# Designs tried in a protein design chat: VH-VL binders against Large ribosomal subunit protein bL21 (rplU). Part 3

Target 1, 133 residues: Large ribosomal subunit protein bL21 (rplU), of Prochlorococcus marinus (a2c733)
Amino acid sequence: MAEKPAAKPKAAAAKAEAKDQSDSYAIVEASGQQFWLQPNRYYDLDRLQAAVDDTVTLENVLLIKDGKNDTTVGQPYVKGASVELKVMDHRRGPKIIVYKMRPKKKTRRKNGHRQELTRVMVQSISIDGKALS

## First folded at step 4 (VH-VL; framework fv_nezutatug)

Design s41 (from n3d with heavy chain S99H E100G)
Fold by ESMFold2-Fast, scan of step 4:
Structure s41 (fold): chain C 133 residues (1-133), chain A 120 residues (1-120), chain B 107 residues (1-107)
Amino acid sequence: as target 1 above (133 residues)
Amino acid sequence: QVQLQESGPGLVKPSQTLSLTCTVSGYSITSGYYWHWIRQHPGKGLEWIGSIYHSGSTDYNPSLKSLVTISADTSKNQFSLKLSSVTAADTAVYYCARHGWELFGYFDYWGQGTTVTVSS
Amino acid sequence: DIQMTQSPSSVSASVGDRVTITCKASQGISSYVAWYQQKPGKAPEPLIYDASSLQSGVPSRFSGSGSGTDFTLTISSLQPEDFATYYCQQANSFPYTFGQGTKLEIK
């Protein structure tokens, strides 16, 4: 933990390091759930009532962080903030196969399930009409 | 039975526009899949260029700085790539591809690729 | 953009060997990774999607594993037709990005 004589190049370099746009995110509330959303990321959500290629706007933004560690915290929502999601595809998830043994008979049952999903892309995160860098 | 085939000129001069077409057979491009262009530079990895949905909606790789236009012709079951102001760095094999039905972003069918050389 | 880094960049192996190729994402991508095989002069062919799901028609000696940032492709017993270049790809974030490739060569 010793410092270099008369200089702190490593500490200065670390402090001066610019964060990538990929370090930005928003925390959004929708239907009683919180989502941690980053720009340009794809997310699989439960089936949405929107057509492929539609844009869905989320306005209940709890927190926004940009790549500088600057944070805007809502009270409870950040005023003027929005997240735009582009609907990329509607799809069924893979069939899940579950085996269960009956305690006395040792008989297994094979059950299959599918999930209805909508894939979205976080197109933009903005405050007062200005998108995050 | 799904097949994709690229076509276009093999040689393009610097500053000109590269135009490629992908012809799809055995499947309609209006059936809800996204259709993609991907390229591979000599001795290098793969680079995703962009995609189109049958509505005309497009997504482009931001690194290509608005030089890309992708369009679709549903009557011919084709989609096309235009790359403007090409340079030697655009020399590559160009592929068209489709993403898979149940898993978005998985490219399950590819064209054979077409080689494009940018040289004067 | 999410960077995908493969290791090794090349590997020499003999028929019957177990070969492991790794892929590291610069950010968490859950299980949204696919693996492709490319032979000289041909288009890439899908092998694995969603980190561990085997593409229909692909031999069971191929398997994938991993989640988050670290992923592996394993060939349990190398066959002559497996000498090729292998690429990983993330499907978690726009734009899609690929690893630089791992060339599998005959020893």
Scores: ipSAE 0.128, ipTM 0.677, lowest interface PAE 5.1, mean pLDDT 81

Design s42 (from n3d with heavy chain Y106W, light chain D50K)
Fold by ESMFold2-Fast, scan of step 4:
Structure s42 (fold): chain C 133 residues (1-133), chain A 120 residues (1-120), chain B 107 residues (1-107)
Amino acid sequence: as target 1 above (133 residues)
Amino acid sequence: QVQLQESGPGLVKPSQTLSLTCTVSGYSITSGYYWHWIRQHPGKGLEWIGSIYHSGSTDYNPSLKSLVTISADTSKNQFSLKLSSVTAADTAVYYCARSEWELFGWFDYWGQGTTVTVSS
Amino acid sequence: DIQMTQSPSSVSASVGDRVTITCKASQGISSYVAWYQQKPGKAPEPLIYKASSLQSGVPSRFSGSGSGTDFTLTISSLQPEDFATYYCQQANSFPYTFGQGTKLEIK
């Protein structure tokens, strides 16, 4: 029926993409944003207020997919679910460079900015203390 | 030019600790790179052992996690592998390697490798 | 762990031939695949990252393709220096895993 909504959330996209795969993942809410996270995968997130090697536990889990097993949907959160993240590093992202051909004053101009990022490793996704199988 | 060089004993007895060092030249180990240990068993493929970042953060292959320690000596621009309780199955060529932040998990520079034999 | 399966295990080919090596992941890994070339007695050398991006200094006759679970390394016109063992590797999830290798030999 309907076309895909403009700017589909990562959570909805992850759910659709995992249809024919055995991938395990969680969709977690933090600071009003949704994150699609797989175990043993690193992710670059907006800067977190945590030290390197700290473990950050996220408990507002909206959805868990356990491989080819059932998907558990929260109402709004999955009871007893948590995601453990280990902080690997803090860093500025790469500078975004825009080349402008024949601008009025310069033949090439570099405009750039950097984002502050924290790289995390998803150590575990669990429900009631049991890690995903 | 970045160069990595492995060093350490080529023969280790069963149940002892295997210790290897990777010396990095041409680039500071304290930069925004990850530094890895990878091994190659005779007649088998490559196996990733683990990594260390300049911050000291480490990640290990779960199959080896209880046996592996990777550490860095930034004053010597080196990082090292310790693998405890070795057996004949740990006989392999050991490589150190680098990956970039944006290309984490893709190994752009490798050492030449050092052969370690575990035998009595 | 994600298993990487390469096929074939060995290929015999002649200079000038087009050679294709395939790699299959046991689960979806998006485009997070790298390819390496290893000659006897030498360390592996990177060829391709992110499934299709050629490493600087690598000849343009090498190319990679694929997404999800199925990936291919192609050598469009085999040269004498290309006889080596080739490995694929997934960089999607810890632990990183490699295929078992494909040995490319002179026919």
Scores: ipSAE 0.445, ipTM 0.760, lowest interface PAE 2.7, mean pLDDT 83

Design s44 (from n3d with heavy chain Y106H, light chain Q55F)
Fold by ESMFold2-Fast, scan of step 4:
Structure s44 (fold): chain C 133 residues (1-133), chain A 120 residues (1-120), chain B 107 residues (1-107)
Amino acid sequence: as target 1 above (133 residues)
Amino acid sequence: QVQLQESGPGLVKPSQTLSLTCTVSGYSITSGYYWHWIRQHPGKGLEWIGSIYHSGSTDYNPSLKSLVTISADTSKNQFSLKLSSVTAADTAVYYCARSEWELFGHFDYWGQGTTVTVSS
Amino acid sequence: DIQMTQSPSSVSASVGDRVTITCKASQGISSYVAWYQQKPGKAPEPLIYDASSLFSGVPSRFSGSGSGTDFTLTISSLQPEDFATYYCQQANSFPYTFGQGTKLEIK
């Protein structure tokens, strides 16, 4: 049933898009990006300001799905919803090469940098203090 | 080549603590992989016990969380399992294993296994 | 916990046969399934990850398929060294869980 990703997608991102309707998950806004998070699963997020083994709570929850197929959509955020993350590690991702092309200047520029990431474990997803099962 | 080898006592008395060590050769445990303990009960299937990441962060099977501790000794290139208050139900073959950074929980290298019997 | 159920529990086959083993997850796990082969007295050996990708060195007669909740392992032409117990494992979420195993026996 899950769709196959395009030829060169990242496996984890492609898999995250193939979710069953019965699964519990949250869509969370963090570091200018949206993440599809399931309980008890590892994820790589943009660098978080937290130490290894710290628990980080994310409250900008855009959508939460209970395992009973109930879906709550935020406006833009679901009130009382939170996701608890355990910080596993801080990492540097692959080198990113950015080309800037300005038509009026008609010049090309190359900027290189490495993405900073934090690996987390989703420990719980809850609404109004009650964890999803 | 990566090789994992379990070691520890083959016989443990009920209520005592089981201690096992996994020695890793041909690869550094500090290189961004997950290192796991998995057990297999006699005539039964496999049960994941827990893991440690190179940063020292640990995750445990909720059924064992109050009883299990996994730690790493990077100077010896080893990681270890301690399971407290053992009972006959903890009799099993214990394996250590590795999973790749991009393949969460897919075990690409396993130790040979060590048999642990819990008996008076 | 995600429950992994394999069928059949045992299968008898002859060299050259096509053998299929199935694995069902109690909830959606995308393609996060691995398959292992275990011979008596030995540790499990990896065969397949990400439902359909072969581990390095695994013979091409082994293949995996499926997504969501239903997965299969196929051996297209059974060899003598393939008689073993096979396990599926979900890698979607903690705790990682295994199927109960399928014993492949000589007919």
Scores: ipSAE 0.265, ipTM 0.722, lowest interface PAE 4.4, mean pLDDT 82

Design s45 (from n3d with heavy chain G105S, light chain D50K)
Fold by ESMFold2-Fast, scan of step 4:
Structure s45 (fold): chain C 133 residues (1-133), chain A 120 residues (1-120), chain B 107 residues (1-107)
Amino acid sequence: as target 1 above (133 residues)
Amino acid sequence: QVQLQESGPGLVKPSQTLSLTCTVSGYSITSGYYWHWIRQHPGKGLEWIGSIYHSGSTDYNPSLKSLVTISADTSKNQFSLKLSSVTAADTAVYYCARSEWELFSYFDYWGQGTTVTVSS
Amino acid sequence: DIQMTQSPSSVSASVGDRVTITCKASQGISSYVAWYQQKPGKAPEPLIYKASSLQSGVPSRFSGSGSGTDFTLTISSLQPEDFATYYCQQANSFPYTFGQGTKLEIK
């Protein structure tokens, strides 16, 4: 039932969906998180240290699928692979409610904050400087 | 009441720069959304030209990238298209449009369109 | 670029008819398709987004379906104001691309 689609699907679910479509994509690792990325799409990722219109290069590429062509699996990373992102904007996501305890006072305090996100455009996915076609 | 209105000359000479402005009412262009230019040639479908995000970042159709500039004048709540070195092939109806904030774009508000003829 | 191909290019129908228009993408685009209606001399108006979600204010006789590469727009009972050109658009990836249009004509 797809009546309640997730706004930003998990990497594993997105990977399964992409296989059904025979699409091109890369799975990239950053800060222990895996991101499933297709070329020429917008994504909201965890906050990146870059200015708007900067290009950020991700090099820890776990897997590249080139459409119906070869799939390249990293050991653990695909050598010479990179994903180039253009920074579009810095965003704040849903508010997260966090509880903190003060040990001496035993006071439960509620802190709310929003996730820090960066909206990007995936400009290219490449291996050894050759972009996916 | 979000409204978009195109303005600019209806006739442009070959080799000159086409300049169009979209005036937005009912919403600040710096507060959200992507703001787009789309054109329609006689006898053809719709062609996306490019967009400016509320942050100021731009994306252009690769087929037109070397010829297109989109910019914003936030004090007037306007965004503009410049298309350089125009030819008769650039004769079209030009629309400005807004797309939904979610990461896939559908165009939820459009201007009325302005007809541009490239002729001597 | 992802190419969107519509069929038919034109269809003649009568008021009260059920009309279907199809759209095929050259590669998988999940459910990221929108449909627009354009009347002569006017700007396109959104009808459907995410393949099957009805735009606010659009009559329920319009519906969309499909996923992957094959999509359909259906008008369940055609009304006089529905004679127009219809366009599909892929919203999956840059650059955004449209189908060539389907002209719905009175019989």
Scores: ipSAE 0.516, ipTM 0.789, lowest interface PAE 2.2, mean pLDDT 84

Design s46 (from n3d with heavy chain G105P, light chain D50A)
Fold by ESMFold2-Fast, scan of step 4:
Order: C-alpha cells, then structure tokens, then sequence
Structure s46 (fold): chain C 133 residues (1-133), chain A 120 residues (1-120), chain B 107 residues (1-107)
C-alpha cells in the first residue's frame, strides 16, 4: 500500500488565513497545535469529543486581528478572548501507512489507519464579549 | 448513480410560503454529505440559500435566514425548502445540490432545477 | 460576504482558440474555488474544484489555477460544445458566493 498524506487539518486551517489587511482572524492553540481561524469559515480539526451541533469554545487565543483595527497579542493568551466553533460533522481522512520497527533489524510490520477529523464552522471570535465583524 | 430532482409549485402568490422538495435517488441523504438549495434569478447569478446535514443541522445564507427553513425526511430520502413571505424578488430557478466535504467542498451533483414565479 | 468578480462578463471566441476567464475574490480564500459550466436551460455542471483539480469526466483542455484572491479558468483549445456561461464559486466562508458569470460566445 502506498503511503498517503494525513488529512492535514492544520494545513487546511493555515491556507484559509487572512491575506488582506482588513480580514479578521484569531490564532488559537488547540490539540497541541496552532490554528489560524477566521469567522464564518470551515476547518477540519483532529477529532473533538463533542456531538454534531454542539458548540465548542476555545479560550487559548494567542493573537486576535480585528480587521483594520487593533492587533492584540497574548501573554501568552489574550485576556477575555474566545472562539466559538460549531461541530458540523465527524469525518475520516485519507488512509495513512505506519511502519513499525521491531527489535530485530529486518522485522517490520506495516499498519494502516484513517485519521479521525471533526469539521467545524467558526461562529464567532470575541474579545471581552464583543464579536469581531 | 446519484440523481436529484426538485418538485413544487411553479407559481406562488406574494406573501405566501414557497415549498419545494428535493428527492434524492441512488444515494442516502444520511450518508454524510451536505445537501443544499441554490437559486438563480432571471438574468442574474447564482445564490446559495442554505444547507442541511443528515443530523438535521442547518446553515442559511444570512440575507435569507429569517425567511428560510430547510428540513429533511430521511424515510423518503428527501429534503425540503420553505421560504416565507415571498415577493417578486424570489422569482428564480431553484436547484438542489450535494456538497463533497473533503478539504475543498464544491457542488458535485445538481438537480435539473424548477422554475418558480412569484406573481399575483 | 466574500464578493467574487469575474472578468470578462462576455468573451467572443472561435473554435481552436485559447480562452482565459479570471475570477477575483474580495479577500483571501486559499484554494477554496470551484468552476462550473452552465448551458441554457440546464443546471450548472462542475468543471474544477480546489482551484486546480479537474472533475472526473471533464476534458483535459480545461484547467484551473490560482490561490488567494486571483483565479483563472483556461480552455486550451475551444471546442463547439464549450460555448456556455462559466461561474466561479468560493467555499471558504459562509455564505458561499458565486461570480456573476462569463458568457462564452461564438465570434
């Protein structure tokens, strides 16, 4: 079986980044990774323990850019900042192949699995209860 | 093969509720895809109305959110659009469509479209 | 809302011509762009997704390129069946939005 790349939820989030100075976004720390999140956009994240239609609130916000206004940098987290995500679906990503090395040098096992993902929509990015828009 | 077919009245009076149904064949609407309503105004472009997932979760175009309801009937493999308080501006061809939700969603299957005229 | 602007609004071309249609997003949308072909009286049909991926069954003369805000659909050698209206669409942000369309006409 040929190796396929993982579903790349972090790369998908990064590719949806703001490239215009007027775009609003937050950089959030979640699941040991940093995500570049914009309001009203979909992202595929590593599987979350939440049901479809649940709202998940992320509070480890490293940076907020409010369009053409202020950019707020955390120390390490921005005070009073949060990102609300709506869980849309639980998905499976591409099959990945993992080689397991045995103690004997020529003994190898090949394992394949699918990455579990949760599709979310960013409902709001807020600081001190005020949504960015 | 996946096929979508719209059905509903071709003529609706102003202030009434427009009701359209999309019948899906060759694929179960409970199998993880998003199902959409999209319309096309005469001489204008395409406008996304909203979507539904098999869980009943819906998303609506903010410009229409107070007026639109999308629902699913999984026993009939159908999903439906209700658009309340219609005006002449709601005259359009209405399509149902399916969205492929990998990393880059797009509308991979469309119904043939049904023409709706709003006139007194 | 993200505005998708297509240019030109119409183009006249001859069979065998190379045709280029451009689509510009009002803000960055990465590669979340699809292109559709619509013939009179019919539903749109997908041509390209993820800015550059060719839909199964679509002829190789169609190609897409671009990322961020500027996207292009190219038909390398126009065929008679290609005279139609073409639409770009972004799927990076709700609501999903379409370009106004480009009508490809016989010269």
Amino acid sequence: as target 1 above (133 residues)
Amino acid sequence: QVQLQESGPGLVKPSQTLSLTCTVSGYSITSGYYWHWIRQHPGKGLEWIGSIYHSGSTDYNPSLKSLVTISADTSKNQFSLKLSSVTAADTAVYYCARSEWELFPYFDYWGQGTTVTVSS
Amino acid sequence: DIQMTQSPSSVSASVGDRVTITCKASQGISSYVAWYQQKPGKAPEPLIYAASSLQSGVPSRFSGSGSGTDFTLTISSLQPEDFATYYCQQANSFPYTFGQGTKLEIK
Scores: ipSAE 0.007, ipTM 0.556, lowest interface PAE 10.1, mean pLDDT 80

Design s5 (from n3d with heavy chain S51W Y53S)
Fold by ESMFold2-Fast, scan of step 4:
Structure s5 (fold): chain C 133 residues (1-133), chain A 120 residues (1-120), chain B 107 residues (1-107)
Amino acid sequence: as target 1 above (133 residues)
Amino acid sequence: QVQLQESGPGLVKPSQTLSLTCTVSGYSITSGYYWHWIRQHPGKGLEWIGWISHSGSTDYNPSLKSLVTISADTSKNQFSLKLSSVTAADTAVYYCARSEWELFGYFDYWGQGTTVTVSS
Amino acid sequence: DIQMTQSPSSVSASVGDRVTITCKASQGISSYVAWYQQKPGKAPEPLIYDASSLQSGVPSRFSGSGSGTDFTLTISSLQPEDFATYYCQQANSFPYTFGQGTKLEIK
């Protein structure tokens, strides 16, 4: 059972929360996917090539909402916008087990696979070096 | 069962460094949990200080700036808090606590707390 | 930081009473709220997580509800061991913050 703080929010759910709060958020494109990110929230993403405590900067920002201020829409990206993520941890998701039997030797070959995830904290969302409120 | 126990000096002089240790029994500090320090000022609410993960990653409450360091000693199954340049405002009961990976911001096990007084 | 405000600051009640404690967040926090019970000289004990989920071992007379900015802890039939201070906490945004506490006192 997924607990809410550990789950990656869907864009619709994150949008609903942001609207209720008049909060700041960014929509960012990474690996062909869109992420709805708010400052000071953690998210679990597909494994990133970064060490724990490293900072990862995402620059393909599709949209920024600055609290109660204007919304900026990219064409396709918002110029000068960036999202700074701090790597908290690397984790493995649910284990996937695949069993194969080799008839000639009567031995079982067990292959296990776990989805690899990186947990990040959104440290800042900025446009032209100015952090969102 | 998981048990957490704080230890450290009960009295610290202003401008000195406060050092506290949390000893964890029943589970390895490397088993995917987050290990936290939380304090409670006299007659006041609780203040979250910071965490260390099983992989050694840390983060701290921005209100405490660069004054805080949390570290782990995996061989002793302990994690520790250092708070530099203490003042009377740092007088509090200090707790160590745990959060589950899936419930990162929720604290399910706490130590009994250790009282720290900052005075001359 | 998200501020958590509890109401009332103190409440006097008798055994058997229904007691309600409210917690308000300065911003929407979905359901990311925990409740803790603290007795004098003791560490806080978790009661509720994710607004309404009961912590293992906690009596069913405790319940939590709410979403967004308004949250409630209810004790349906107060028992002698329930006289304590109660704290809410938001787990939505870093840094995590606690309410100021509600002291539940004997009438």
Scores: ipSAE 0.553, ipTM 0.794, lowest interface PAE 1.9, mean pLDDT 84

Design s50 (from n3d with light chain G28R D50K)
Fold by ESMFold2-Fast, scan of step 4:
Formats: sequence, C-alpha cells, structure tokens
Structure s50 (fold): chain C 133 residues (1-133), chain A 120 residues (1-120), chain B 107 residues (1-107)
Amino acid sequence: as target 1 above (133 residues)
Amino acid sequence: QVQLQESGPGLVKPSQTLSLTCTVSGYSITSGYYWHWIRQHPGKGLEWIGSIYHSGSTDYNPSLKSLVTISADTSKNQFSLKLSSVTAADTAVYYCARSEWELFGYFDYWGQGTTVTVSS
Amino acid sequence: DIQMTQSPSSVSASVGDRVTITCKASQRISSYVAWYQQKPGKAPEPLIYKASSLQSGVPSRFSGSGSGTDFTLTISSLQPEDFATYYCQQANSFPYTFGQGTKLEIK
C-alpha cells in the first residue's frame, strides 16, 4: 500500500529574541570583520595606530539597534552613522604558534607570534550627530 | 601577592579637596593591571569612583562628573584620588582596588580602606 | 546606569543551611557579574566573577549562576565564617554598579 507522509507538528518557528528597549548597539565593519558594540563598554580590537586617549571614529556602520525605534540596516552602511571609540590601552594577546614541516625532510619551520591588541571604550554611537539612548 | 594600602586625611572640611593615595606593593602599577577607587557610604552600598589604566588613561563615574581626578606616580608605585568640592555626602570608607586585563571591572584585590569624614 | 537589586536585604540562617541570594539587573548584562563578601571592618573580598567562576582560594561551597538579568549566589552548607554582607556587581558597562547588599545573620 502507498505510504502516507508523516503528519508532524511544525517545529516552533524561532522567534527573533525580544530585546530590552534600553539595549542599544551598533554592528560595525573593521579589519574585514564585524563587531557588535554597545555604548559605555570596552572592547579589544586588533592593534590600532593611535595613541592612548585618542578618539577613533568608525563610519562603516552596518546596523544600529536603538532603545526605542528598533533596527536601522545599512545599504551597506547606515548613512550618517558613526561610532566613537577612545583608546584605553595597548597590549599583547595570546601567543599563536604555527609549525610547518616539509613532508620528507627533518627541517621544520616554527612561526610564533602574539596578537597586538588595542582596548577601546565605546564613547558614543550616533546617527547624524544624535546619540543613541 | 599584590597588596594595596590607602592613606590620606581622616577629616576634610566641606568645599575642600580630598586627596588619597594608594600604595601598591608586590607588583608594578605599570605591569598591565587596572587600578580603581571605590567608596562605601555609611550604612550604604559600594560606589565605583573611577579607574586608571597602566597606560595612564582614566575613566570616571559620571555621577561625580568633573569633581574627580585619578593620577599615577610610577616612581613611587602609587596612584591617587582627588575629589574636589567635598560635602557631607562624600563621607565614606575609600578603597583602592585592582583588576586584571582580561577581567577589567572585576576587583580581585582591595586595600583595607581608609575612613574619610567631611565635617566642619 | 544599570541598577542592581538584591534580595533579600537580610537573611537569618543557621550553620549547615543552604543560603541563596539573588540579584537582578535593570537591563541585560550577559554573564558580567561579580559577587563579594564583606565582614565588619574589612574590605570586600571577591567570591565569584563572570557570574559562575569561583575566585581562587574561595571555598567550593560558594557558587554563582545566572545570565541576562537574574543572578544567584549560593552557599551550599553555611559555615560560621560565612556570616557577612554579600554584594553583587555588574561589570558589563560603565559606570560599574553594585547591589545594595544582603546581610547574612546568625539565626
């Protein structure tokens, strides 16, 4: 006899997480990567060519979520949006070791280095000069 | 084996500047740690005042606004707090504390605290 | 500022009891919470960082849990030296803020 397709209840569709209205953040593009940044929070980024207490402005803002009006998505960047970072400190991160050996020889190459990091504080996220709340 | 010790006046007059120092022993203040001032009001909870990083950069609690300055003296292995225009509300026990780079904002070593009373 | 609210404000317990203290953040702070113990006349001492990581040297009867906005400190079997005031603190964003404290008293 012909088989009947199994009647399965639909798996509950994943609902987008409801965000607190006070949760503000930006997604920015830097160094080929995307970073999720909140106001008044520190982050470690690849070493920046900036002095301690310098302000670094990121303008490649892909998305802004504010505490009230939900999400603004860039095309690819949100017009007039910027993130202002204060450089707090520079530091070396964990050591990375890469070994290379030729398959038929005893000669091996070792490449070990530590990532250089810059710690930044997110001072503001704004669109057209208006800070997120 | 980090040890922190606060020092300063136990009594300050209103409108004057409170000056406290934290002496760090067992570790250099320039060796990749962050250094903090935290106070505790009589019968109340703890309030973070501000931080200085080994780089010299500072961050302050906005509620204290322009009243706070934190500075470091690396030759003495000390960092200091100045709180200007004090009032009776600044009466508190003042602590200095440390955090590690990976755990900035987590206070893993504290000084014993120094009591400051603001009165005429 | 992120407000940290502890409950209860005071609790009476006996040696050997399991004690639970809770802490609520006014907005989501992931797991960026610390717990401290303070005895009269002494500085606070760290117990827990990142919500659930035990500080080195702290007895294993202390544990922390939670994420987002709700956090808990548990003492599995209360000892005489545990009578103290306990504080939670958020380490998510400036300015760092503490709860009002929970006083653990002898029953």
Scores: ipSAE 0.520, ipTM 0.790, lowest interface PAE 2.1, mean pLDDT 83

Design s54 (from n3d with light chain Y32F D50Y)
Fold by ESMFold2-Fast, scan of step 4:
Structure s54 (fold): chain C 133 residues (1-133), chain A 120 residues (1-120), chain B 107 residues (1-107)
Amino acid sequence: as target 1 above (133 residues)
Amino acid sequence: QVQLQESGPGLVKPSQTLSLTCTVSGYSITSGYYWHWIRQHPGKGLEWIGSIYHSGSTDYNPSLKSLVTISADTSKNQFSLKLSSVTAADTAVYYCARSEWELFGYFDYWGQGTTVTVSS
Amino acid sequence: DIQMTQSPSSVSASVGDRVTITCKASQGISSFVAWYQQKPGKAPEPLIYYASSLQSGVPSRFSGSGSGTDFTLTISSLQPEDFATYYCQQANSFPYTFGQGTKLEIK
């Protein structure tokens, strides 16, 4: 049942932290929505008014996890934090289900409407000018 | 049907620029796909070099430190790789490949590959 | 960059055997893994995408599994045409990276 050894909880925590140390991300607020973003990863967002290869900067950063360092939580935003996105492409159609796989509760009928999307690449996540490792 | 074919010189001298072209048949390179260059060193694994998107945007492997340029010629239905300042380490089989919008980063069609040897 | 490590580097097997190849990512990559088969002198061919989705036209004896950092490719009953080198690849983040390859040889 319950674990009693003092070393066992520490060993489990060390293992979890070791896996977590190579993971960096930011949670960002834009247009009333929250996005979980990792550096060097592609994301589909609702159509942005920017040209291909433009950089879009998001400054309303709610939380930053920096790989091997501590997590910084905003109140509500992390001061000096920003996320830079490179605009890769504009497309009409469904969002990337494979890339942004989310748990499905039920199969829902898709309407025939097209979505306008902008694919972005997260170029950097920074706090006070220092990029995440 | 749909085909990708690499072409270019099989021998390149050190410090020169390697230039390869991928000719696409059976569909337009502007039709919403991603186009990639991937190489394989003798007896070693695969290395992604870079990509160009149907919009014209490019991404390059940072390990190649701005030595790479990928461009598209839509009138010829081709995309091309230029790798400057080559060394013996750039000796490899070079492939061009495709990925779909929903499966970006998954390479579903490959060219047959072209061997490039860098030697004096 | 995300490193992909395959095990074993080579394996000898007989027709009819069940073969498992593993692939480990240095960071969490969810299910964004592909597997490719390469025969001598040929380009790689896709087998699996999104860790477990079978590419169209690929025999059902091939299957993939895993998520996070640990992934496997299984061939349930090895056929003569399956002797080849197999590569895993992460599609989670750029630059895209491949494992070093596993060579399947006839015993």
Scores: ipSAE 0.339, ipTM 0.739, lowest interface PAE 3.4, mean pLDDT 81

Design s57 (from n3d with heavy chain G32N, light chain D50K)
Fold by ESMFold2-Fast, scan of step 4:
Structure s57 (fold): chain C 133 residues (1-133), chain A 120 residues (1-120), chain B 107 residues (1-107)
Amino acid sequence: as target 1 above (133 residues)
Amino acid sequence: QVQLQESGPGLVKPSQTLSLTCTVSGYSITSNYYWHWIRQHPGKGLEWIGSIYHSGSTDYNPSLKSLVTISADTSKNQFSLKLSSVTAADTAVYYCARSEWELFGYFDYWGQGTTVTVSS
Amino acid sequence: DIQMTQSPSSVSASVGDRVTITCKASQGISSYVAWYQQKPGKAPEPLIYKASSLQSGVPSRFSGSGSGTDFTLTISSLQPEDFATYYCQQANSFPYTFGQGTKLEIK
């Protein structure tokens, strides 16, 4: 259930999404997909090569919105920006954002495969070593 | 069917470690849930202490200065809280609670609570 | 941390009254708010999740509304068993935080 647009995402699409938020967040690129990540929240992402309780740093940051309403847009990446994730668990199933309620329905099997996921907690979003408020 | 029950000493001396256990019945603690500790100070309302996920991964309230350890004993279907170097400010009713992984911050079942007094 | 502020701190009402309690978050939390009822000597019991979804077994006189920063719990026709303290809680981000509580007392 990756949030992948029909066409390859560009900075303009990230800007449009930023206008719908009042909180701090980052849009990051990993494995050809874009993720909208807020600090101190859980997310399910495609399987990461890390052990439970490890920290994974993502550096391909497309956009950062600070709690001060400042927005920094990358060209294509914001220099010095990073997102630190704590690995909570490895699991199988559809991608979900755990703060959202979804219908409790079984996903129809396609091609006999189930997605492998890593649940993470966003520990920090920073630019040049300074964490977002 | 789902029941959570706190247990531990009601009186703890300052500087000692507070140890509480939550016994879960009706559901396996290794199932797809978060298990939490929440406390309520006299007259001050509710404070989330921390959680353990079925994988064993933990998250703690930063305000507790890393004095908290939450662990699970899957053979007994229990999870436990240890709070080190307690002071009178740790006097509270302590609850264990559950949240579903899709609704991680929604506490749908709570234990009855256990009163802990920190006094010499 | 996200601060949750409830108003009023206490309210006096009579059976049959419509009661409204409000909760304000210090930053946007979308619809990730829960409401709990606590009676003296008892653990909190869930009433509402995701701002407006009623917990199973909770009477339909309870309802929740709001999004962003402003949230409301309404009891449409107060019953004797509803005199209790009510808490809101944000479920948006760690650490989870609760309002200070609203005590609902008999008039």
Scores: ipSAE 0.286, ipTM 0.722, lowest interface PAE 3.8, mean pLDDT 82

